# VHH binders against Phenylalanine--tRNA ligase, chloroplastic/mitochondrial: the designs that were tried, part 16

Target 1, 376 residues: Phenylalanine--tRNA ligase, chloroplastic/mitochondrial, of Arabidopsis thaliana (Mouse-ear cress) (q94k73)
Amino acid sequence: AVDIGGVAIARNDVVREDDPTNNVPDSIFSKLGMQLHRRDKHPIGILKNAIYDYFDSNYSNKFEKFEDLSPIVTTKQNFDDVLVPADHVSRSLNDTYYVDSQTVLRCHTSAHQAELLRKGHSRFLVTGDVYRRDSIDSTHYPVFHQMEGFCVFSPEDWNGSGKDSTLYAAEDLKKCLEGLARHLFGSVEMRWVDTYFPFTNPSFELEIYFKEDWLEVLGCGVTEQVILKQSGLENNVAWAFGLGLERLAMVLFDIPDIRFFWSSDERFTSQFGKGELGVKFKPYSKYPPCYKDISFWISDLFTENNFCEVVRGIAGDLVEEVKLIDQFTNKKKGLTSHCYRIVFRSMERSLTDEEVNDLQSKVRDEVQKKLNVELR
Below, E stands for the ipSAE of ESMFold2; O stands for the ipSAE of OpenDDE; V2 stands for 0.75 times the mean of E and O plus 0.25 times the DockQ between their complexes.

## First folded at step 4 (VHH)

Design g38 (framework vhh_3k1k_2; at its last look DockQ between E and O 0.55; V2 from the best seeds 0.45)
Fold by OpenDDE, look of step 5:
Structure g38 (fold): chain B 376 residues (1-376), chain A 121 residues (1-121)
Amino acid sequence: as target 1 above (376 residues)
Amino acid sequence: QVQLVESGGALVQPGGSLRLSCAASGFTFSSYAMRWYRQAPGKEREWVAGISSSGDRTSYEDSVKGRFTISRDDARNTVYLQMNSLKPEDTAVYYCAKDYSEGWETYFDYWGQGTQVTVSS
């Protein structure tokens, strides 16, 4: 059992082998209790704290902070309340971890916006681990961390400004986030990019010029009025933003692989301390990769995410990357073949050929068993 | 298979008008927001306009506000971009995109081949 916010979560509450909708593996369950964002000496925690400091200093502690909300949420919270269509692909078992047909592991921190608004919270930051079924590479991990910011305004806030409510909110948002960017990265060139989100209008992305490239920092926008209306705030306007902590941390701390965040190796963990934002990671060893190719005829059960789940289930954090390198369709057979390259690389040690061969063999067996593919 | 086919691009004089169309197939069109992008020579592809799945919400980049209108016809699986008061700076290849937003992250599954819009005197 893991404890989150004073609530005990048992394995059987999350990993339900008797429920056909359940697709949460033990490896994912084991991550629920890690709470990296709440570790003061961890890069994710350091970054979170730095953001907190900004809001505390600039907004006189007006933002409530939520960092221990349960990642187990309803489909209504995760999808409906944020205006995700009923038939949207993100709702699929391919993309989202389901506990049951009505309950999921949150795939974004925005899952908590509606509930917090209904409970009467008007300014808040939500930080937490989120879960997505995804590909395997240096920037993708099935568990990562997000921060959600939300700020509600009342008519009395903008009536004297000479601005309409949307413009007022947008300008406040931009000012806030530009300040945040400077707080984290120092004096940097910034630009705003217009974009589209289902739950904000207008929508923006903030980019900073960092290390000779433009980096997307976060998405944000003025909250759609329908969301506020549903929460009893029809006369209000609000802005919201969302950022990925790993993405920012990788840049700020110069961490080259997202897997490092989950390392317990002292060579990694000892490099960081409380409040030490921007300390650059020093590589201690780079071990050689091992490449293994696997080819198979795909089945109806096959998706790339399903395949990655199989690979990760077998090899864990010993897999650096899974990449499609070839595909062809046999029209006569009506079958499609995929060839994937699996890159095995440990962050902690050199892998032996024997170990890699064993892992590959297990992957080959498991992919046939679980996905009903035919190996070539 | 998802397919997006843009059309309607042409050479026009400054101040002219064009209507672009994007025919969609291979997915439940009505369930997805649609977007228009454009890419000018030597520039990065930029967002131009978006429309929600229900069509009740539209958004535009600042440079095209008041001039461009995005709309959709779900019965025909088509999204449109009405472009009025065209300027030379609007010259670009225009692309339609299927929305794949998950939270604050937006992914694009498919791009069409694009349609060339040239505004020149």
Scores: ipSAE 0.321, ipTM 0.676, lowest interface PAE 1.3, mean pLDDT 93
Fold by ESMFold2, look of step 5:
Structure g38 (fold): chain B 376 residues (1-376), chain A 121 residues (1-121)
Amino acid sequence: as target 1 above (376 residues)
Amino acid sequence: QVQLVESGGALVQPGGSLRLSCAASGFTFSSYAMRWYRQAPGKEREWVAGISSSGDRTSYEDSVKGRFTISRDDARNTVYLQMNSLKPEDTAVYYCAKDYSEGWETYFDYWGQGTQVTVSS
């Protein structure tokens, strides 16, 4: 059992083997209480606190901070309240961890916007762990952390400005976020890219030129009026933004693999003891990888995400990468064969041949059982 | 399955006009924003224009503003790019893309084979 926001969450509340919709494995449940963003001596927590410092220093009316909201939300909160289309791929069992048919592990912190607006909050930051079924490589992990901000304006705020409400909110948003980017990255070249999110209009992405490349820092926009109307705020305008903490932390701290954030190895954790930005991760010797290939005829149950879930469930953080390396279709039979390369590498020690062979054997068995593939 | 089929590319003289079409199927077209991208020889694919799901907002890359117009016909599941005053630097393969986001991340994983636009120099 874990406690999040004063709510005790038992394993059987989340891992429900008696519900055919449930696809949350124990390995994912074990992450619910870890809350890396609440650790002041951890890159994710350090980045969160630096963002808090920016908002505390630049706004006399403080933004309320929510960092301990439960990641267990309804499908209405996660999808409908933020205008996700009914046929959107994120609603599938392939992309999202479902507790039951109406309950998920949140895919984004925006799942809490309507809830917080109904409770009367008008200026807030939400930080938390979010969950998505995904591939395996150095930048993809099924649990990561987001922060979003939300700011509501009343007619009194823009009436004396000479601007309509949308323009007022968009200009305030851009000024705020350019300041944030300077706070985190220093003096950098910035550009605004027009984009389209379901829940904002207009919508933007902020990019900065950093380390000789354009870095996508965040998405943002003026909140869709339908969302405000549904929250009883018909006469208001708001802006919102969201960012992924791991992506930014990997750049700011020079961390090369997302698995490091989950490491308890002192060679990693001790480097962040000051609790401040500006530290660059000092790499230490890497252990050798072991490559194992697996080939099979795929089934109707097969997806790459389902395969990666099997691999993660068996190998955990001992798997560094799962990559499709060959594909063959027998058109007469309508059969397709995939060959995947699994890279096993511990961040903490060398793996023996016996350990890797055992992991691979378990993967081969479980893929056949769960995904009905035919091994080659 | 999502399908996007671009058409209307041709060889034209400088100053000419073309209208590109992108026929979409396999998703609720009216629920998604759509974008056009282009890829010139030896360069990366770059954004050209976008249109919101409702069609009430359009945006354009600076070099095409005033010359190109994006539009959509939800009854026909089709997005268009009207290209006027074409220049040799507009030569590229043009791709239609479904604007796809999850949370604050945008993706454009759904694209067609593209349509070649060539403006003689």
Scores: ipSAE 0.525, ipTM 0.766, lowest interface PAE 1.2, mean pLDDT 90
Fold by ESMFold2-Fast, scan of step 4:
Structure g38 (fold): chain B 376 residues (1-376), chain A 121 residues (1-121)
Amino acid sequence: as target 1 above (376 residues)
Amino acid sequence: QVQLVESGGALVQPGGSLRLSCAASGFTFSSYAMRWYRQAPGKEREWVAGISSSGDRTSYEDSVKGRFTISRDDARNTVYLQMNSLKPEDTAVYYCAKDYSEGWETYFDYWGQGTQVTVSS
């Protein structure tokens, strides 16, 4: 059992072997309730606190903080309430962890927007763990942490500004987030990039020029009016933003692999202290990688995300990267072959050839069983 | 079955014009923003232009702004890129992408081999 927001959740409430929609493995269940963002000495918690300090200092403690909301949400909260199209790929079992056909592990903290607005909250930050079936590499992990901000304005806020409500909200948003970026990264060059989120219009990404490269910091925009109208706020305007804490923490702390955030190794954990945003991670050891290739004819059940899910289920954090290295299509037969390279490498120790061969054998067996592929 | 098929690429002289088309099928085209990307020899793939699902917002990379125009025809499930005043540096394979987001992360799906545009005298 895990404790989430004061409620004990049993394994069989989340890992439902009797439900055909359920695709939550034990490895994902083990991540529920860990609350890395609420640990003052963890890089994610340190970064969350630094962002909270920015809002507290620059907005007179007016933002309410929600950091213990359940990551188990309805499909209505996760998709419909934030205007995700009915045919959107993120609704697929290939991309999202489903507890049952109406319940998911949240893909984003935006899943709580409508709920909080209906409860009368108008200025808030939501922080928590989010879940996605995803690729395996140094920057992708099926569990990461997101922070979301939301701010509602009334006509009295923009009346007399000489601007319409949307322009007022957009300019306020950009000034707020430019200030946040300077708070975290110092004096850096910034640019705004237009983008298209279903729940905001206009929509933007903030990029900073940091260590000789452009880094995407966050997504944001002016909230779609239909979302506000559903909460009785049709005469209001609002802005929202969201950011991935791991992405920023890896850059700020010079952490080279996302797997480190889940490490209990003292060589990693001892490097970080409460309030120490300026600390740079010092690598303690380099361990050799082991490369294993797997080739197969794909099936209708095959997706790269489903393949990575099999690999993660077998190897856990002992897999560093999964990369497609070759693709061949026999158009006459209608068959496509994929060849993947699996890179096994621990952050904590050297792996033996024996254990890597055992992991690879299990991956070969499991991919055939779960994805109905023909090994080559 | 989701697919995007790019067409219209050709060899053209500097200063010339070309219109690229991307025919979409297998999804509710009108619900998604669409983008054009290009990849020049020896370079990384770069974004060129985007258009919102409603068509009321367009965006462009600075180097093509004023020369390229993105548009969409939802009745025909097609997105277009009108390229004017073409320059040798516009030489690239052009790809159409369905723009989607999962939360605050933006993702793209690329289909087909793209369409080759060569600007040379």
Scores: ipSAE 0.542, ipTM 0.769, lowest interface PAE 1.1, mean pLDDT 90
ESMFold2 (binder alone), look of step 5: mean pLDDT 81; pTM 0.817

Design g39 (framework vhh_3k1k_2)
Fold by ESMFold2-Fast, scan of step 4:
Structure g39 (fold): chain B 376 residues (1-376), chain A 123 residues (1-123)
Amino acid sequence: as target 1 above (376 residues)
Amino acid sequence: QVQLVESGGALVQPGGSLRLSCAASGFTFSRYAMRWYRQAPGKEREWVAGISSSGGSTSYEDSVKGRFTISRDDARNTVYLQMNSLKPEDTAVYYCARDTYSEGWETYSFDYWGQGTQVTVSS
């Protein structure tokens, strides 16, 4: 059992062997309730606190904070209420963890927008763990943390401004988020990039020029009117933003691998004991990688995300990277071959050849069984 | 497996028009939003245009708004970029990209396939 927002969640309520839709493994269940964003001396919690300090100082504590909402949500909350198209790839079992056909582990904190608006909240920040079946590399992990902000305006807010409601909201949003970026990164060049999100129009990304490269900080926009209308706010406009905390924390703290956020090693955790921004992660002993290649003919069941799930399920945090290194199609046989390189490396110790060979053997067996591929 | 093949790039005079095509294979095209990017010599990659999986929503970089139009033909597994009123500043290699995770405020992460298609705007 894990405690989520004061509610006890049993393993068998999430890892459902009796449900054909369920694709939540025990390794993902083990991440529920860890609450890294609520730990004042963890990099994610430190960054969350720094962002909260910005909003408290510049908006007079007018933003309500929700950091303990359940990551177990309905498909309606996660997709339909935020206007994710019916044909969008994120709805696939290959990309999202399904508890059952109507219940998922949230892919984003936007899953709570409609719920909070219906409860009468109009200015809020939501922070929490989000879940995606994803690739394996130094910046991708199946669990990460997002913060979302939402701000509703009434006609009284823009009627005296000389601006239409959408322009008022967009300009307020950009001013707010430029201030946030300066709060976190100091004096940096910034640019706005037009983009598309299904739940905002117009939609923007904020990029900063940091350490000789453009870094995408956050996505944002003016909320689609249909979302507001569904909550009885058809005479209002709103802005929303969202950001990935790991992405920003890795840059701010010089953390080279996303797996470090899940480390209980004192050599990592002790570096953040002051609970402050401005700490730069100091690497300790560097352990050697072990490279293992696997080649197979793919099947209709095969996706890279499903392959990464097999690897993650067996190796946990001992796998650093999975990369496609070769691909070819034999048209005579009508078959396509993929070759992946699996990089095994622990953050805490050297791995033995015996241990790595055992992990690779289990990966070879499991990929054939679960994804119906033919090894070559 | 996944393959995107860009075509239609050419040398064009300023003020001219060009239509780029991107033929997709190895995935269910209709399920993915599609994007166009460009990279000019000695410059960083720039997003140009995007189209939702349903085709009901499009978006553009400010410098190309009103001049470029993105569209898709799901029956042909193809995304198009119609470029009008071309300027020397539009000179770049143009890439199409498949969107994998576009909801939830994430920055778009794309792998570029093939070599792109070169567009040169010069007299």
Scores: ipSAE 0.157, ipTM 0.491, lowest interface PAE 2.9, mean pLDDT 87

Design g40 (framework vhh_3k1k_2)
Fold by ESMFold2-Fast, scan of step 4:
Structure g40 (fold): chain B 376 residues (1-376), chain A 121 residues (1-121)
Amino acid sequence: as target 1 above (376 residues)
Amino acid sequence: QVQLVESGGALVQPGGSLRLSCAASGFTFSSYAMRWYRQAPGKEREWVAGISHSGGSTSYEDSVKGRFTISRDDARNTVYLQMNSLKPEDTAVYYCAAGYTEGWESYLDYWGQGTQVTVSS
C-alpha cells in the first residue's frame, strides 16, 4: 500500500494481473507516492521551490499550488478533457501505463486542468509525478516530474489593451515564461518555436541557447476554448504551460544521468543538503560499463518502448542505456532485424560478469516470450 | 512509413524568389506542427520557420522575418516556404521537419532529406 494524495492505494488496485489492459509493472508501482518534488533537499524539490518563488515574487502569491493530486486518473481526464485526438500515439498501450481500460497513470499534469477549473480555480500551478513508457538513456526514465501553470483572463483584462483575447493571452504567457527562464538560467538567448499540443492553440515551446545548443525548456499555449466552455468560462481565455523538472534540474545542477534522482547514495544526496539552487553536482566514483548486444527479427508486436519495458522490468536501474546500433531488411523475405546495445552500469557499485550475464539471459528469454521476436 | 520529401530547391540570383514544398505521408499531417530548418556549409543546422497544426500561428528566425512565409495545405499534406528577397547568406540545404508532441514535450522525430538552395551572383 502506498499513500497517494491522502488515500491508501494497494498493489492489486494498480498492478491488475486479471485485467487484459493492465500494463503496470511492480517497478512502476514502487515509484508511486515517493513525492520527490515535495522534498526540500532533493534536486526536484529544490527546483520546484525556486519556480514557486518566481511566481510568488512576480505575481503577488496569486497562483494556487497543487502538488499532491493523485497520478491515477481517468482516460477522460488524461485524454478527452485535454482534446487528445482518438488516433494519438499517447493513447496506445505502447506509450501509456493503463490500470484498466478507463484508468491510467497520468502522462502529464494537464490531466487536472478541467477538474481544477470546475472547482473554481483560475490561476494555479500543478506539480507531480507523470508516467510514460519510454526509451532508456541518460535523459529518459518512465517516471518523471512536471510542473504545469494555468491562468484565466476575463474581458476586462484585455479590453482596452488594443489586442484580441488570444493575442493578449499569448503575449502575457511569453512574458511570464521568459521571466521564469531568466530567473532559473540568467542571461541566455531565447527563442519561441511553433509546435502542436491538442489542448492549446496557438502552441509554442521555449528554447534557450545553453552550452552551445538550443535546449527546450517548456511547452505552452493559449488554452482551447472547448476546455473553458466545459467549466462555464466561455467568455474567458486562458494560457497554460508545462515543463519537465528532471530535464531542467539535470542542466541546472549538472546531473549527468536521470537515474541519480532516485538514488539514496550519500555521495549524491549529501550534495543537496542545503536545499539551494545553483549547486553543481560533483562526480564521484565511476564504475565500469558492461555492453551486451542483442539481435532479432522484429514482429508486429515489437516497438522500442515495449523492448525497453522488458529490459527495465528485468534490470531496473542497472541498465544505463539501450541503443539501436544496426538495422537490416531482408528484401527477399520482407523481414527487418534490429540490433540493440544494452549498457549495464550501476551508479553505486561494480557489476559482476555473472550478474550481467544473468540479466542478459533473462532479457533474451523475455523479449522472445512477450514480443514474439526471433533472436539472431 | 513516415516520409517527408522536400522539393523546389534551385540556383537563384540575389533578390530573387523561390518556393519550397514538403510533401508528407505516413502520419496524421493535420495534427502536427511543421518546421523548416537549414544547414549552410560548415555550419550547424538552424531553425528557419514554423507553423502550428491549425495554421493559425507562424514564427520565423529574425534574419528571415518579412522575407519568408511558411504556409500549409492539409488537403494536400504539404507545407510550403515562400522565400523572397533572397540573399547569398540564405544558401543552404533546407529541411522539412514534423513536430511530434506528447503532453508538453516536443520532438522533431521526422525529417526530410533536404533540398539545396543556392543564392549566387
Scores: ipSAE 0.314, ipTM 0.643, lowest interface PAE 1.6, mean pLDDT 88

Design g41 (framework vhh_7n9e_1)
Fold by ESMFold2-Fast, scan of step 4:
Structure g41 (fold): chain B 376 residues (1-376), chain A 122 residues (1-122)
Amino acid sequence: as target 1 above (376 residues)
Amino acid sequence: DVQLVESGGGLVQAGGSLRLSCAASGFTFSSYAMYWGRQAPGKGREWVSGISSSGGSTAYASSVKGRFTISRDNAKNTLYLQMNNLKPEDTALYYCAAPGYSEGWETYFDYWGQGTQVTVSS
């Protein structure tokens, strides 16, 4: 059993063979309760602590921290309460891990906003593992960590400011997050980009100019009033932000592949023993890649995420990248062929030709069976 | 099926004005922030202007601030760029765009239209 927030969760509570909606494999269940964000000598935990230090120092410990909330949430929490449209792609079994038709592994820490507001919390940070069926490359993994911040204001906060409530909240938000970016990255050029999120209006992305490129740090905005009204806060205004910890940690620590966060190899883990942001990852090994191409006619129900799920289920962390390298459509017959390149490479050792050939053979068999595609 | 179709480009003399339009379809336009970008030959895409979903917030590149005005009509699913006091340096293919996915919080689209050519003669 896995201990999640003081509750023992058994395999059969999450991997449900008796439920047709369940799409959680044992490999994903094995990630539950690992809590990399709560390890003070792990890059994710180090980054979380640095962000907490910013809020503690600049906001006088006014933000409550929630880092042990269950990642097993209702579809109401994960979608409805944060105003995700009924037709949004994230609700699909192709993109989200479902325990059953009403229960998912959370896709974002925003799943806890309404719960915490209902319990009377008004300034908080939520940190935890989030789950998405996703692509395979150096920056994408089906489990990653997110932090979310939330801050509620009352009329007393903005009445003396000469600003309406939305402008007050937006300006406070931007000042707060510019300070956070400077805390993590130092003196950098920043820009605000308008965007859309279903649970905020206006919505923004913060980008920084770092190492000769614009890097997106976080998404944020002023919370939709309907969310506040449902919690009895109709006379208030609030801001929220969310950020991916792996994305920032890879940049801050010069970590080249997201799979390193799950490594127990001493050559990796020993580099972070001091628990400090100033560490730059030092490469210790580089093993040769093995490229295998697979071509097939796609079905009407084919998705790249489902293909990546098959590859991950067979190869685990021995697959470094899956990339579409060719696409051909026979317009007269309405048939489309995809060709993917699978890059096999371990972070810890060289792979043998026999081992890679066995993995590729299993991928070829499984993709036909599960995705109803015809190999070429 | 998301579609963004720009129009309103053309040839204009320095100091003149043009109004660009972007017709959006295949998504709930009123729920999305929108952007204008441009690309001169041999250059990468440059951000020009952005507008929030409600139209309540706008932003501009320093090179166009005070001369260009972004606006939207959510009832018509149309984005606009009013360009005044055009300069030869404004010559470019102009695109409208919607935001894409982000690691922190998801958006729906990161799509650029075909573009509409603006040529400013000296």
Scores: ipSAE 0.020, ipTM 0.341, lowest interface PAE 4.3, mean pLDDT 86

